# VH-VL binders against RNA-binding protein 26 (RBM26): the designs that were tried, part 10

Target 1, 75 residues: RNA-binding protein 26 (RBM26), of Homo sapiens (Human) (q5t8p6r532to606)
Amino acid sequence: TKLELRKVPPELNNISKLNEHFSRFGTLVNLQVAYNGDPEGALIQFATYEEAKKAISSTEAVLNNRFIKVYWHRE
Short names: E, the ipSAE of ESMFold2; O, the ipSAE of OpenDDE; V2, 0.75 times the mean of E and O plus 0.25 times the DockQ between their complexes.

## First folded at step 4 (VH-VL)

Design b12 (framework fv_siltartoxatug; at its last look DockQ between E and O 0.77; V2 from the best seeds 0.74)
Fold by OpenDDE, look of step 5:
Structure b12 (fold): chain C 75 residues (1-75), chain A 121 residues (1-121), chain B 107 residues (1-107)
Amino acid sequence: as target 1 above (75 residues)
Amino acid sequence: QVQLQESGAGLVKPSETLSLTCGVAGGSFSGYYWSWIRQPPGKGLEWIGEIYHSGSTNYNPSLKSRVTISVDTSKSQFSLKLSSVTAADTAVYYCARSPFFDYDTGWFDYWGQGTLVTVSS
Amino acid sequence: DIQMTQSPSILSASVGDRVTITCRASQSISSWLAWYQQKPGKAPTLVIYDASSLESGVPSRFSGTESGTEFTLTISSLQPDDFATYYCQQYDSYPLTFGQGTKLEIK
């Protein structure tokens, strides 16, 4: 249910923008900016696996930035 | 094979708006980013901006205030408007395709032949 | 913005020569670097992407390498068709930027 973002420009890496983008895929349970000390990193947690899967499978670029990478979070 | 073709007025007066259209044929319009790139005579290349088939745009900050890129998916076309032109905007304008099958893509695999736009009074 | 600096600006060489063009990024761009070939009066054509991946249809005499922020385009044995201007381009982040170009001309 957790997705990890990389290469998020600092100006885009905030709760408001990330929430706006990812809330369309489902309910966000947790959202962390600058995840793991990376100012370009973020952690997005959805309520369900299906919601997270929708997000990572989307053909739309995250925050309209095609260089932002989305990964399944490894715990 | 994918083919891109620029069209529009080749002569624009200072302070007016440059307007170009790129027609795409021979391939899918969806799933790609479509860019405008220009090249002043005898100089290098400058990325102007891009538009995704869904309408999302990104512009070069150096031109953002004057640039508008739009898309018409029904016609497989996208357009460029550059306002308040000066002699510095004289260039060959190219439209180009950029794959987006992976988040790591960002090159341009297909280009139009380019169209010269001269800004002159 | 990420600046891409190419060297040399002009390169004179002969058919059969091995030539190398260099592009240096002002900051890390990973491997997100493409090379283009442009002939007079023509649009650029993609040669290399992802720093070292050869575009389909491009002769194998073309190759790309990377080391940190330095990237190179090498032509192992120049052919008459290879004389043109070459550009590097980064796609690590917006705005997309190009090198100033290297004109490869006949000696």
Scores: ipSAE 0.789, ipTM 0.942, lowest interface PAE 0.6, mean pLDDT 96
Fold by ESMFold2-Fast, scan of step 4:
Structure b12 (fold): chain C 75 residues (1-75), chain A 121 residues (1-121), chain B 107 residues (1-107)
Amino acid sequence: as target 1 above (75 residues)
Amino acid sequence: QVQLQESGAGLVKPSETLSLTCGVAGGSFSGYYWSWIRQPPGKGLEWIGEIYHSGSTNYNPSLKSRVTISVDTSKSQFSLKLSSVTAADTAVYYCARSPFFDYDTGWFDYWGQGTLVTVSS
Amino acid sequence: DIQMTQSPSILSASVGDRVTITCRASQSISSWLAWYQQKPGKAPTLVIYDASSLESGVPSRFSGTESGTEFTLTISSLQPDDFATYYCQQYDSYPLTFGQGTKLEIK
């Protein structure tokens, strides 16, 4: 259910902007900016796997920046 | 084979708006970013901005206040407007295609031939 | 903005030579770099993408390597068709930026 973002520019790496983008795909249960000490990292957690899958499969760039990377979060 | 072709006036007066159109033929218009790139005579390349088939744009901050890129998906074309031009805007203007598939891609695989725009009175 | 610095600005070489052009990024860009070839009066053409991937149709004598923020384009045995200006370009972040170019000329 967790997606990890990398290369989010600092000016875009804030809870309000990321919530507005990712809430279109489903219910967010956790959102962490500067995740794991990375000022360009973020963690996005959806309520369900299907919602997370919809988000990562989107052909729309995150926050209109196609260089932001979206990965499945690995434990 | 994908082909890009620039068109528009080759001479623009200072303070007026430079207008160019890029026509795309031979391939899908959707799923790609479409860019404008310019090159002043004898100088290097400068990225102006890009547009996706949805109409989403990104502009070079140095030009953002003067640049507008628009898309017409029904005609498979996109256009550049650069306002308040000066002699510094004299350049060859290229349109170019950048893929956006499985991974983020920022290289340009097809380019138009370029069109020279001279800003002069 | 990420600045891309190419060296040398001009490289003189002979047919058959092994030539190397260098491009340095002002900050980390991972492997998000392309190389273009531009002949006089023509549009640039893609040679290498993702730092080391050869574009379809480009001769195998062209290769790219990376080491940190330093990238190289190598032509293993220079041919007459290879005399051109070469540009590197980063696509790590906006705005997209190009190096200033390296002119490869006949010695």
Scores: ipSAE 0.384, ipTM 0.867, lowest interface PAE 2.7, mean pLDDT 90
Fold by ESMFold2, look of step 5:
Structure b12 (fold): chain C 75 residues (1-75), chain A 121 residues (1-121), chain B 107 residues (1-107)
Amino acid sequence: as target 1 above (75 residues)
Amino acid sequence: QVQLQESGAGLVKPSETLSLTCGVAGGSFSGYYWSWIRQPPGKGLEWIGEIYHSGSTNYNPSLKSRVTISVDTSKSQFSLKLSSVTAADTAVYYCARSPFFDYDTGWFDYWGQGTLVTVSS
Amino acid sequence: DIQMTQSPSILSASVGDRVTITCRASQSISSWLAWYQQKPGKAPTLVIYDASSLESGVPSRFSGTESGTEFTLTISSLQPDDFATYYCQQYDSYPLTFGQGTKLEIK
């Protein structure tokens, strides 16, 4: 249910901006900026796997920056 | 097979606006970034900017104040306007496509043939 | 902006030679680099993307490698069709930037 972002410009790596993009795909139950000590990293958790899959399968770039990477979070 | 073709005036006077259109044929317009790239004669390549089918744009900061890129998805076309041109804007102008699949993106897999635009009085 | 510095500017070689063209990034760009071939009067064409992935239809004599911020295009046995100018391009971040080019000429 968790997606990991990389390469988020630090000036855009905030809860308000990330919520703006990701809430369109489902209910966010967790959102962490600067994840794991990476100022360009973030963690996005949806309520369900289907919502997370919808988000990672999107044809829209995160925050109008196509170089922001979205991966499944590995536990 | 995707084909890109630039069109527009090849001669532009200093201080006026350079205007080009790229027609896209033989493929999907959606799911790709569409870029303008220029090459002064005998020199290297400079990325000008890009547009997504939604109309979202990103521009090279060095040109941002003078550049507008637009899209018309119903015609499968996108355009470039570069205002206040000088001789330094003389170049071959290319349109190019960049895929965006699973956040893997940034290279240009198809290019137009290029069109020379000369800026002179 | 990320600067891409190519070397050499001009490379003279003979058919059958192994040739190497180098591109250095001014900062880490991971593997986000492409190589293009451009013949006179024509648009660039994609050779390699993601530093080492060969584009469909490109001959297997072309290969790409990376070490740190240095990227290398190798042609293992030069053919007549390979004489052209080669450009690298980074796509780690905006703005997208190209190297200055390497002209590969007949010796």
Scores: ipSAE 0.671, ipTM 0.910, lowest interface PAE 1.2, mean pLDDT 93
ESMFold2 (binder alone), look of step 5: mean pLDDT 93; pTM 0.957

Design b2 (framework fv_siltartoxatug)
Fold by ESMFold2-Fast, scan of step 4:
Structure b2 (fold): chain C 75 residues (1-75), chain A 121 residues (1-121), chain B 107 residues (1-107)
Amino acid sequence: as target 1 above (75 residues)
Amino acid sequence: QVQLQESGAGLVKPSETLSLTCGVAGGSFSGYYWSWIRQPPGKGLEWIGEIYHSGSTNYNPSLKSRVTISVDTSKSQFSLKLSSVTAADTAVYYCARSPWYDILTGYFDYWGQGTLVTVSS
Amino acid sequence: DIQMTQSPSILSASVGDRVTITCRASQSISSWLAWYQQKPGKAPTLVIYDASSLESGVPSRFSGTESGTEFTLTISSLQPDDFATYYCQQYDSYPLTFGQGTKLEIK
C-alpha cells in the first residue's frame, strides 16, 4: 500500500500539496515528506492496495511535474 | 515519419503578441509533451515551455508572465503566444516533441524546421 | 536554474580525429542529459539521450559518458558531416536548460 516518490522539488514536497494530489485516488493513512533523509523524497501510504495501484497507474503528472517519479515502496 | 511544422507571422511589432502554431503529422499526438524552444541569431537554445494533450502546461519562469501555450488535439497542433514583445524576442522558434512514459524523458526526439520571428518597427 | 557549461566554446579539428566535448552541470542531474547536433540553418537533432544512449540512426562513432556532474560527447573518428554546433541539455528539473554550445569547425 506504500508508494515512494522521488525527484519532488523541495518547494512542492509538503504535506498539503501531496495530500491534495494523492487523495483523489483514495484514503491516505500516512504521508511523510523528506522521506529517508531525501529532501526530494516522500512516502505515500493508502488504506488499500487498489487505491495505491490506481495512483501509480495514473498518467497524470504529480503536481503538474512529469519528472516526479512514483514507485512501489520496497522494504 | 513524424513531422513538425511551425507557422505564423515572421514580423511582429514591438509591444504586440507573437503568435505561432505547430502542426504535427505522421504520428500520435497524444501521450507526448510538446515544447517551444527558441534561438536568437548567433546564440544558444532557450526552452520556452511545454504542453500535454490534456492542456497541462509548464513554462520557463523567465517568460511565464508573457507566455501562453495552448493545444488543439483534434487538429494535432499546439500554439504559442508571447505577449509584449521587444527586439530581445527576435529568434528562430522551434517546436519539438518529448516522449512521456514511466521513465523520465525530457529530451527532444523530433524538431520542426524552425521559423524566424523578427521584432521590428 | 541548473546551469550547463560547455567547453570548449570552439573546437578546431581534422577529419579522422578523435574529439571530445565536455558539459558540466551546476548541480547533480543524475544521467538526465541529452546531446544535440545543429548544422548551419537547420534544426537541432538528437544524438545521445540519458547521458550515454545512442539515438536510433546516429552513427556508432558518437558516444557519451558521465562522471558526477561532468558529461562528455566523443566522436571517435571525425567525418566531414560532423562539423556542427553541439548542445547539451539537462532534464532533471524545470526549467529545461541547454549549454551554450560548442562549435566544431574544420581546422
Scores: ipSAE 0.173, ipTM 0.820, lowest interface PAE 5.1, mean pLDDT 89

Design b3 (framework fv_siltartoxatug)
Fold by ESMFold2-Fast, scan of step 4:
Structure b3 (fold): chain C 75 residues (1-75), chain A 121 residues (1-121), chain B 107 residues (1-107)
Amino acid sequence: as target 1 above (75 residues)
Amino acid sequence: QVQLQESGAGLVKPSETLSLTCGVAGGSFSGYYWSWIRQPPGKGLEWIGEIYHSGSTNYNPSLKSRVTISVDTSKSQFSLKLSSVTAADTAVYYCARSPYSDFLTGYFDYWGQGTLVTVSS
Amino acid sequence: DIQMTQSPSILSASVGDRVTITCRASQSISSWLAWYQQKPGKAPTLVIYDASSLESGVPSRFSGTESGTEFTLTISSLQPDDFATYYCQQYDSYPLTFGQGTKLEIK
């Protein structure tokens, strides 16, 4: 259910902007900016696997920035 | 092989809008970013902006207030409008293709031949 | 914006020479750099991408290397067809930016 973002520019790495983009795919239960000490990192957690899968499978660039990358979070 | 071709008026008057179209043939239009890049005579390259087949755009902040890029997926083409032109906008204008994938891919693997636009009264 | 600085601006060389062109980024861009060749009156063509990957159809005498923010394009044995202007370009972040160009000319 967790997605990890990398290469989010600091000006876009804020809760409001990320919530605006990712809430279109489903219910967010956790959203952390500057995740794991990375000022360009973020963690996005959806309520369900299907919602997270919809988000990562989207052909739409995150916040209209194709250099932001979405990965399944690996612990 | 993929081919890109620019078209549009080569002469534009100061204060008017520069309008160009890029036609794409020989490959998939969807799944790529399509850019406009310009080069003033004797100078280097400047990225203007890009569009995805969905219509999503990114523009160079230095030109953002004057630039509009649009797409026509049914014709496999995309277009540039640059408003309020001055002599500084005189340049060869290129269209170019950039792949989009899970890796950072912002290089241009195919370019049009370029079209010279002169801004003159 | 990320500034890309090339050196030298003009390089004079002879056929058969080994030539190296350098490009420096104002900040880290990882390996997200491409090199283009532009002949007079022609569009640029891709030579190297991802700092060191040779584009299909480009002669093996071309190679790219990276060290931190410094990138090099090397031609191991210069041929007549190689005289052109070369540009580096970063694609780490928006806006996409190019170096000012290096003109490789006949000595």
Scores: ipSAE 0.312, ipTM 0.855, lowest interface PAE 3.6, mean pLDDT 90

Design b4 (framework fv_siltartoxatug)
Fold by ESMFold2-Fast, scan of step 4:
Structure b4 (fold): chain C 75 residues (1-75), chain A 120 residues (1-120), chain B 107 residues (1-107)
Amino acid sequence: as target 1 above (75 residues)
Amino acid sequence: QVQLQESGAGLVKPSETLSLTCGVAGGSFSGYYWSWIRQPPGKGLEWIGEIYHSGSTNYNPSLKSRVTISVDTSKSQFSLKLSSVTAADTAVYYCARSPWSDLTGYFDYWGQGTLVTVSS
Amino acid sequence: DIQMTQSPSILSASVGDRVTITCRASQSISSWLAWYQQKPGKAPTLVIYDASSLESGVPSRFSGTESGTEFTLTISSLQPDDFATYYCQQYDSYPLTFGQGTKLEIK
């Protein structure tokens, strides 16, 4: 249910902007900016696997920035 | 096979709007980012902005207040409008393609360029 | 904005020479760098992408390397067709930025 973002510009790496983008795919239960000490990292956790899969499968650029990369989070 | 061609008025008066169109032929228009890049005479290259076939745009902050880029997917073309021009906007204007949307920002195809002179 | 600084601004060389031009980024850009060749009156053409990948159709005498924030374009044996201005460009983040250019001219 967790997605990890990389290469998020610091000015876009804030809870409000990321919530507005990702909440369109489902219910967010956790959102962490600057995840794991990376100022360009973020963690997005959805309530369900299907919601997370919908988000990662989207062809829409995250926050209109095609250089932001979305990965499945590995524990 | 892919060809890009700029078109539009080559002479624009100060304070008016510069308007250019890039026509794309010989390949797929969808799935790529399309950019405008300019080069003042004798100087280097400056990225103006880009557009995806969906209409999503990114602009250089230095020009953002004056720039609008739009697409016409049915004609396989995209256009640049730059408002309130001054002599500093005199340049050769190029359109260019980024070959993949995922993490790529280099330009594999360029139009031949069109000179726009800002003069009264 | 990420600043790209090229050196030298002008390089004079002879056919057959090994030439190297350098591009330095003001911050980490990983390998997200391209090199372009521009001849007078013409549009730039892609030479190298992803710091070291040779564009299809470009002669094998061209190569790119990276070390931290420093990037180089090397031409192993300069040919007459290679005299041009070369630009580096980063695509790590917006806005996309170019170096100021290196003019490679005949000695």
Scores: ipSAE 0.256, ipTM 0.832, lowest interface PAE 4.2, mean pLDDT 90

Design b5 (framework fv_siltartoxatug)
Fold by ESMFold2-Fast, scan of step 4:
Structure b5 (fold): chain C 75 residues (1-75), chain A 120 residues (1-120), chain B 107 residues (1-107)
Amino acid sequence: as target 1 above (75 residues)
Amino acid sequence: QVQLQESGAGLVKPSETLSLTCGVAGGSFSGYYWSWIRQPPGKGLEWIGEIYHSGSTNYNPSLKSRVTISVDTSKSQFSLKLSSVTAADTAVYYCAREPYYDFTGYFDYWGQGTLVTVSS
Amino acid sequence: DIQMTQSPSILSASVGDRVTITCRASQSISSWLAWYQQKPGKAPTLVIYDASSLESGVPSRFSGTESGTEFTLTISSLQPDDFATYYCQQYDSYPLTFGQGTKLEIK
């Protein structure tokens, strides 16, 4: 259910912007900016696997930035 | 279209600081990353670093201890300072734009380049 | 740092030829690769971005493809204006890095 973002510009790496974008795909149960000490990282957790899968499968650029990368979070 | 133009001293003495400015005209300065790239005579391209209009920077680790990039949004320009220069810093220096507002990492507009020679 | 290796270093060809230049990344860079053309005494100009997207104003005879960590720039029918040095560049990870260049010269 967890997605990890990389290469988020620091000025865009804020809870409000990320929540507005990712809440379109489902219910967010956790959102962490600067995740794992990376000022360009973020963690996005959805309530369900299907919601997370919809988000990662979207062809839309995150926050209109094609270089923000979305990965499945690996524990 | 967007035009970039480098300016600054073409001759710098060893151990001194190389200082260049890039002026931007013909388009919006705000909302873009702006980069410095160099090319030693007869060799390939090396990325030096980038700056966002807000002042946030990323530098090539190989040059990080010597490089400062700064921005002046009121003048639509950004500048490079490279300290403690040696003959290895002799190169044509280019400024360039990254095309999307946030970050793209490739360069759609380049300045014409300016040769900086490091010699006594 | 991600190393970009171009092949060949020098390519001799004739007008009308189909030529292919290759660029190999030392690790995965997804599609985050651009190609530039540089003529003597001039700044590089963008040809291809995102591995296969043609820059506006660039002739359709230029195309890019990708296969894993290998990327190619193809010119389907060489014109006199195409003789130049070509550079690939990755933008997957910092620092941004360029290949060493491929010089396309007249046979």
Scores: ipSAE 0.006, ipTM 0.670, lowest interface PAE 11.4, mean pLDDT 87

Design b6 (framework fv_siltartoxatug)
Fold by ESMFold2-Fast, scan of step 4:
Structure b6 (fold): chain C 75 residues (1-75), chain A 120 residues (1-120), chain B 107 residues (1-107)
Amino acid sequence: as target 1 above (75 residues)
Amino acid sequence: QVQLQESGAGLVKPSETLSLTCGVAGGSFSGYYWSWIRQPPGKGLEWIGEIYHSGSTNYNPSLKSRVTISVDTSKSQFSLKLSSVTAADTAVYYCAREPWYDSTGYFDYWGQGTLVTVSS
Amino acid sequence: DIQMTQSPSILSASVGDRVTITCRASQSISSWLAWYQQKPGKAPTLVIYDASSLESGVPSRFSGTESGTEFTLTISSLQPDDFATYYCQQYDSYPLTFGQGTKLEIK
């Protein structure tokens, strides 16, 4: 259920903006900015796998920024 | 413009730790993801892992138990340690850069590569 | 892990030929695919990123296309400098994975 974001510009890496974008795909149970000590990283956790899969499968640019990358959180 | 150069011992004994460093010159070190990729002789490319200048890492699960990547921003360099090596770890090791805020996960600059042979 | 399969493994061609090599992803990777050229004894160099974007300094005879999970690299008129091994690479999800390579050799 967890997605990891990379290359989020610092001005966009805030709870309000990320919640606004990702809540459209489902219920967020955890959202961490500057995840794992990376000022451009974030962790997005959805209530269900299907919601997370919908978010990562979207062709829409996150916050209208195509350089922000969405990955499955592994390890 | 940007130049990457690998350095470290070219011969490592089985069970020992392989240690390499990548020096970056000619451009900014901060703000980029830096990767290690290897290529056994006559074979294809395998991604080992990446590090952001802040120290955040992601490793290939197949190697994660043996790999440590670290960064020294004051020297514009990052390093690879691979523990418990065997003959299967014999390869040319490359360091490479992922582009800044342009795209991520592909490699626009590569070092020349350094051959590491695991032999007794 | 996403598996990248290239075809053919070896392609023999002549200078002036139009050649196409293909790369198939085991699952959807959107357009998150790069192509690299590697000459014997040298590091790979970036040719195409984001499936179809030509890297700066790369000759315009190189082009990339995508159709579902199938990606192609085309060289419209082969030059002597183009004989090399070509690798595709996905960056949709971790771990990052490469195809096995296509060796372009002189016929």
Scores: ipSAE 0.007, ipTM 0.663, lowest interface PAE 10.1, mean pLDDT 87

Design b7 (framework fv_siltartoxatug)
Fold by ESMFold2-Fast, scan of step 4:
Structure b7 (fold): chain C 75 residues (1-75), chain A 120 residues (1-120), chain B 107 residues (1-107)
Amino acid sequence: as target 1 above (75 residues)
Amino acid sequence: QVQLQESGAGLVKPSETLSLTCGVAGGSFSGYYWSWIRQPPGKGLEWIGEIYHSGSTNYNPSLKSRVTISVDTSKSQFSLKLSSVTAADTAVYYCARSPYFDETGYFDYWGQGTLVTVSS
Amino acid sequence: DIQMTQSPSILSASVGDRVTITCRASQSISSWLAWYQQKPGKAPTLVIYDASSLESGVPSRFSGTESGTEFTLTISSLQPDDFATYYCQQYDSYPLTFGQGTKLEIK
């Protein structure tokens, strides 16, 4: 259910902007900016796998910035 | 293969709006970012902005207040409008294609360029 | 904005020479850099992408390398067709920015 973002510009790497974008795909249960010590990283956790799958499968650029990358989070 | 072709008036008066269109042939229009890039005579390249087939745009902040890029997917074309032009906007204007996925902000195909002169 | 600085601005060389041109980014851009070749009166054409990947159809004498924020384009044995202006371009973040260009001219 967890997605990891990389290359989020600092001005866009804030809870409000990321919540606004990702909440359109489902219910967010956790959102961490500057994840894992990366100022351009973020962690997005959805309530369900299907919601996370919708988000990562979207061809729409995150916050209209195609250089932001969305990956499945691996533990 | 993919071909891009710029068109529009080559002479624009100061304070008016520069308007160009790029036609795309020989390949898929969807799934790519389409950019406008300019080059003043004897100088380097400046990225103006880009558009995706959905209509989503990103603009160079230096030009954002004056630039509008639009798309017509049914015609496989996209257009540039640059308002309030001055002599500093005299340049060869190129349209170019950039792939969408992965870390891909490079331009693999370019139009031949069209010279726009801003003069009275 | 990320500034891209090329050196030298003008490089004079002879056919058969190994030449290198350098591009420096004002901050980290990972490997997100392309090189273009532009001949007088023509549009730029892509030579290298992702710092070191050769574009299809480009001769193998062209290669790219990276070290931190420094990137180089090397032509291992210069041919007459290679005299042109070369530009680097970063695509790590908006706005996309180009170097000022390096003019490779005949000695």
Scores: ipSAE 0.293, ipTM 0.841, lowest interface PAE 3.6, mean pLDDT 90

Design b8 (framework fv_siltartoxatug)
Fold by ESMFold2-Fast, scan of step 4:
Structure b8 (fold): chain C 75 residues (1-75), chain A 119 residues (1-119), chain B 107 residues (1-107)
Amino acid sequence: as target 1 above (75 residues)
Amino acid sequence: QVQLQESGAGLVKPSETLSLTCGVAGGSFSGYYWSWIRQPPGKGLEWIGEIYHSGSTNYNPSLKSRVTISVDTSKSQFSLKLSSVTAADTAVYYCAREPWDYTGYFDYWGQGTLVTVSS
Amino acid sequence: DIQMTQSPSILSASVGDRVTITCRASQSISSWLAWYQQKPGKAPTLVIYDASSLESGVPSRFSGTESGTEFTLTISSLQPDDFATYYCQQYDSYPLTFGQGTKLEIK
């Protein structure tokens, strides 16, 4: 249920902007900016796998910035 | 090896539209971002914009109101239109490839084509 | 926009010299920087990407380093083929921006 973002510009790496984009795909359980000390990283956790799958399968650029990449989170 | 080639009119009148096409050969066209970059004579490089094979575009905000980039995947081509040109648009225009969709650097460049804006 | 400032603007050197060219970003760009070489009348060619990664086919005498917002391109032993203008470019944020260039010329 967890997605990891990379290459998020610091000016876009804030809870409000990321919530605005990702809440369209489902219910967010957790949202961490600057994840693991990476100023360009973020962690997005959805309530369900299906919601996370919708988000990662979207062809829409995150916050209109194609450099932001969405990956399944690996622990 | 991947080869890029620019083509289009080398002379454009002020207030008209500059139109260029980039042909891609020797490799896959799909899966990459393709960019336009220009260089006025004796000056540095300026990024104009980019397009993905799906048609998704990103433009330099300074040029966004005048720029349209389009793609023709069946011909492995992408094109630039820059409207309302002035002498400041005189430059060598390059097309270039971005090697991965999460990067923004250019691994292959066309040879460039000079476009002069003059009456 | 992120401003990229190169120094020096012109560098005169001799074959065999060790030369360094610097590029400074107006804000943090992490390692998202490339270096290009442009010979007169030719298109730029990629030399370094991700600040320090050498592009395939580029001679090993070229290297890149980073320290905060300062990036350096080094040529350890200058060859005749290396006289050119060098540009840095950031790809942290839109718009993509280039430095103004450093012209490496014969002393």
Scores: ipSAE 0.006, ipTM 0.695, lowest interface PAE 9.5, mean pLDDT 88

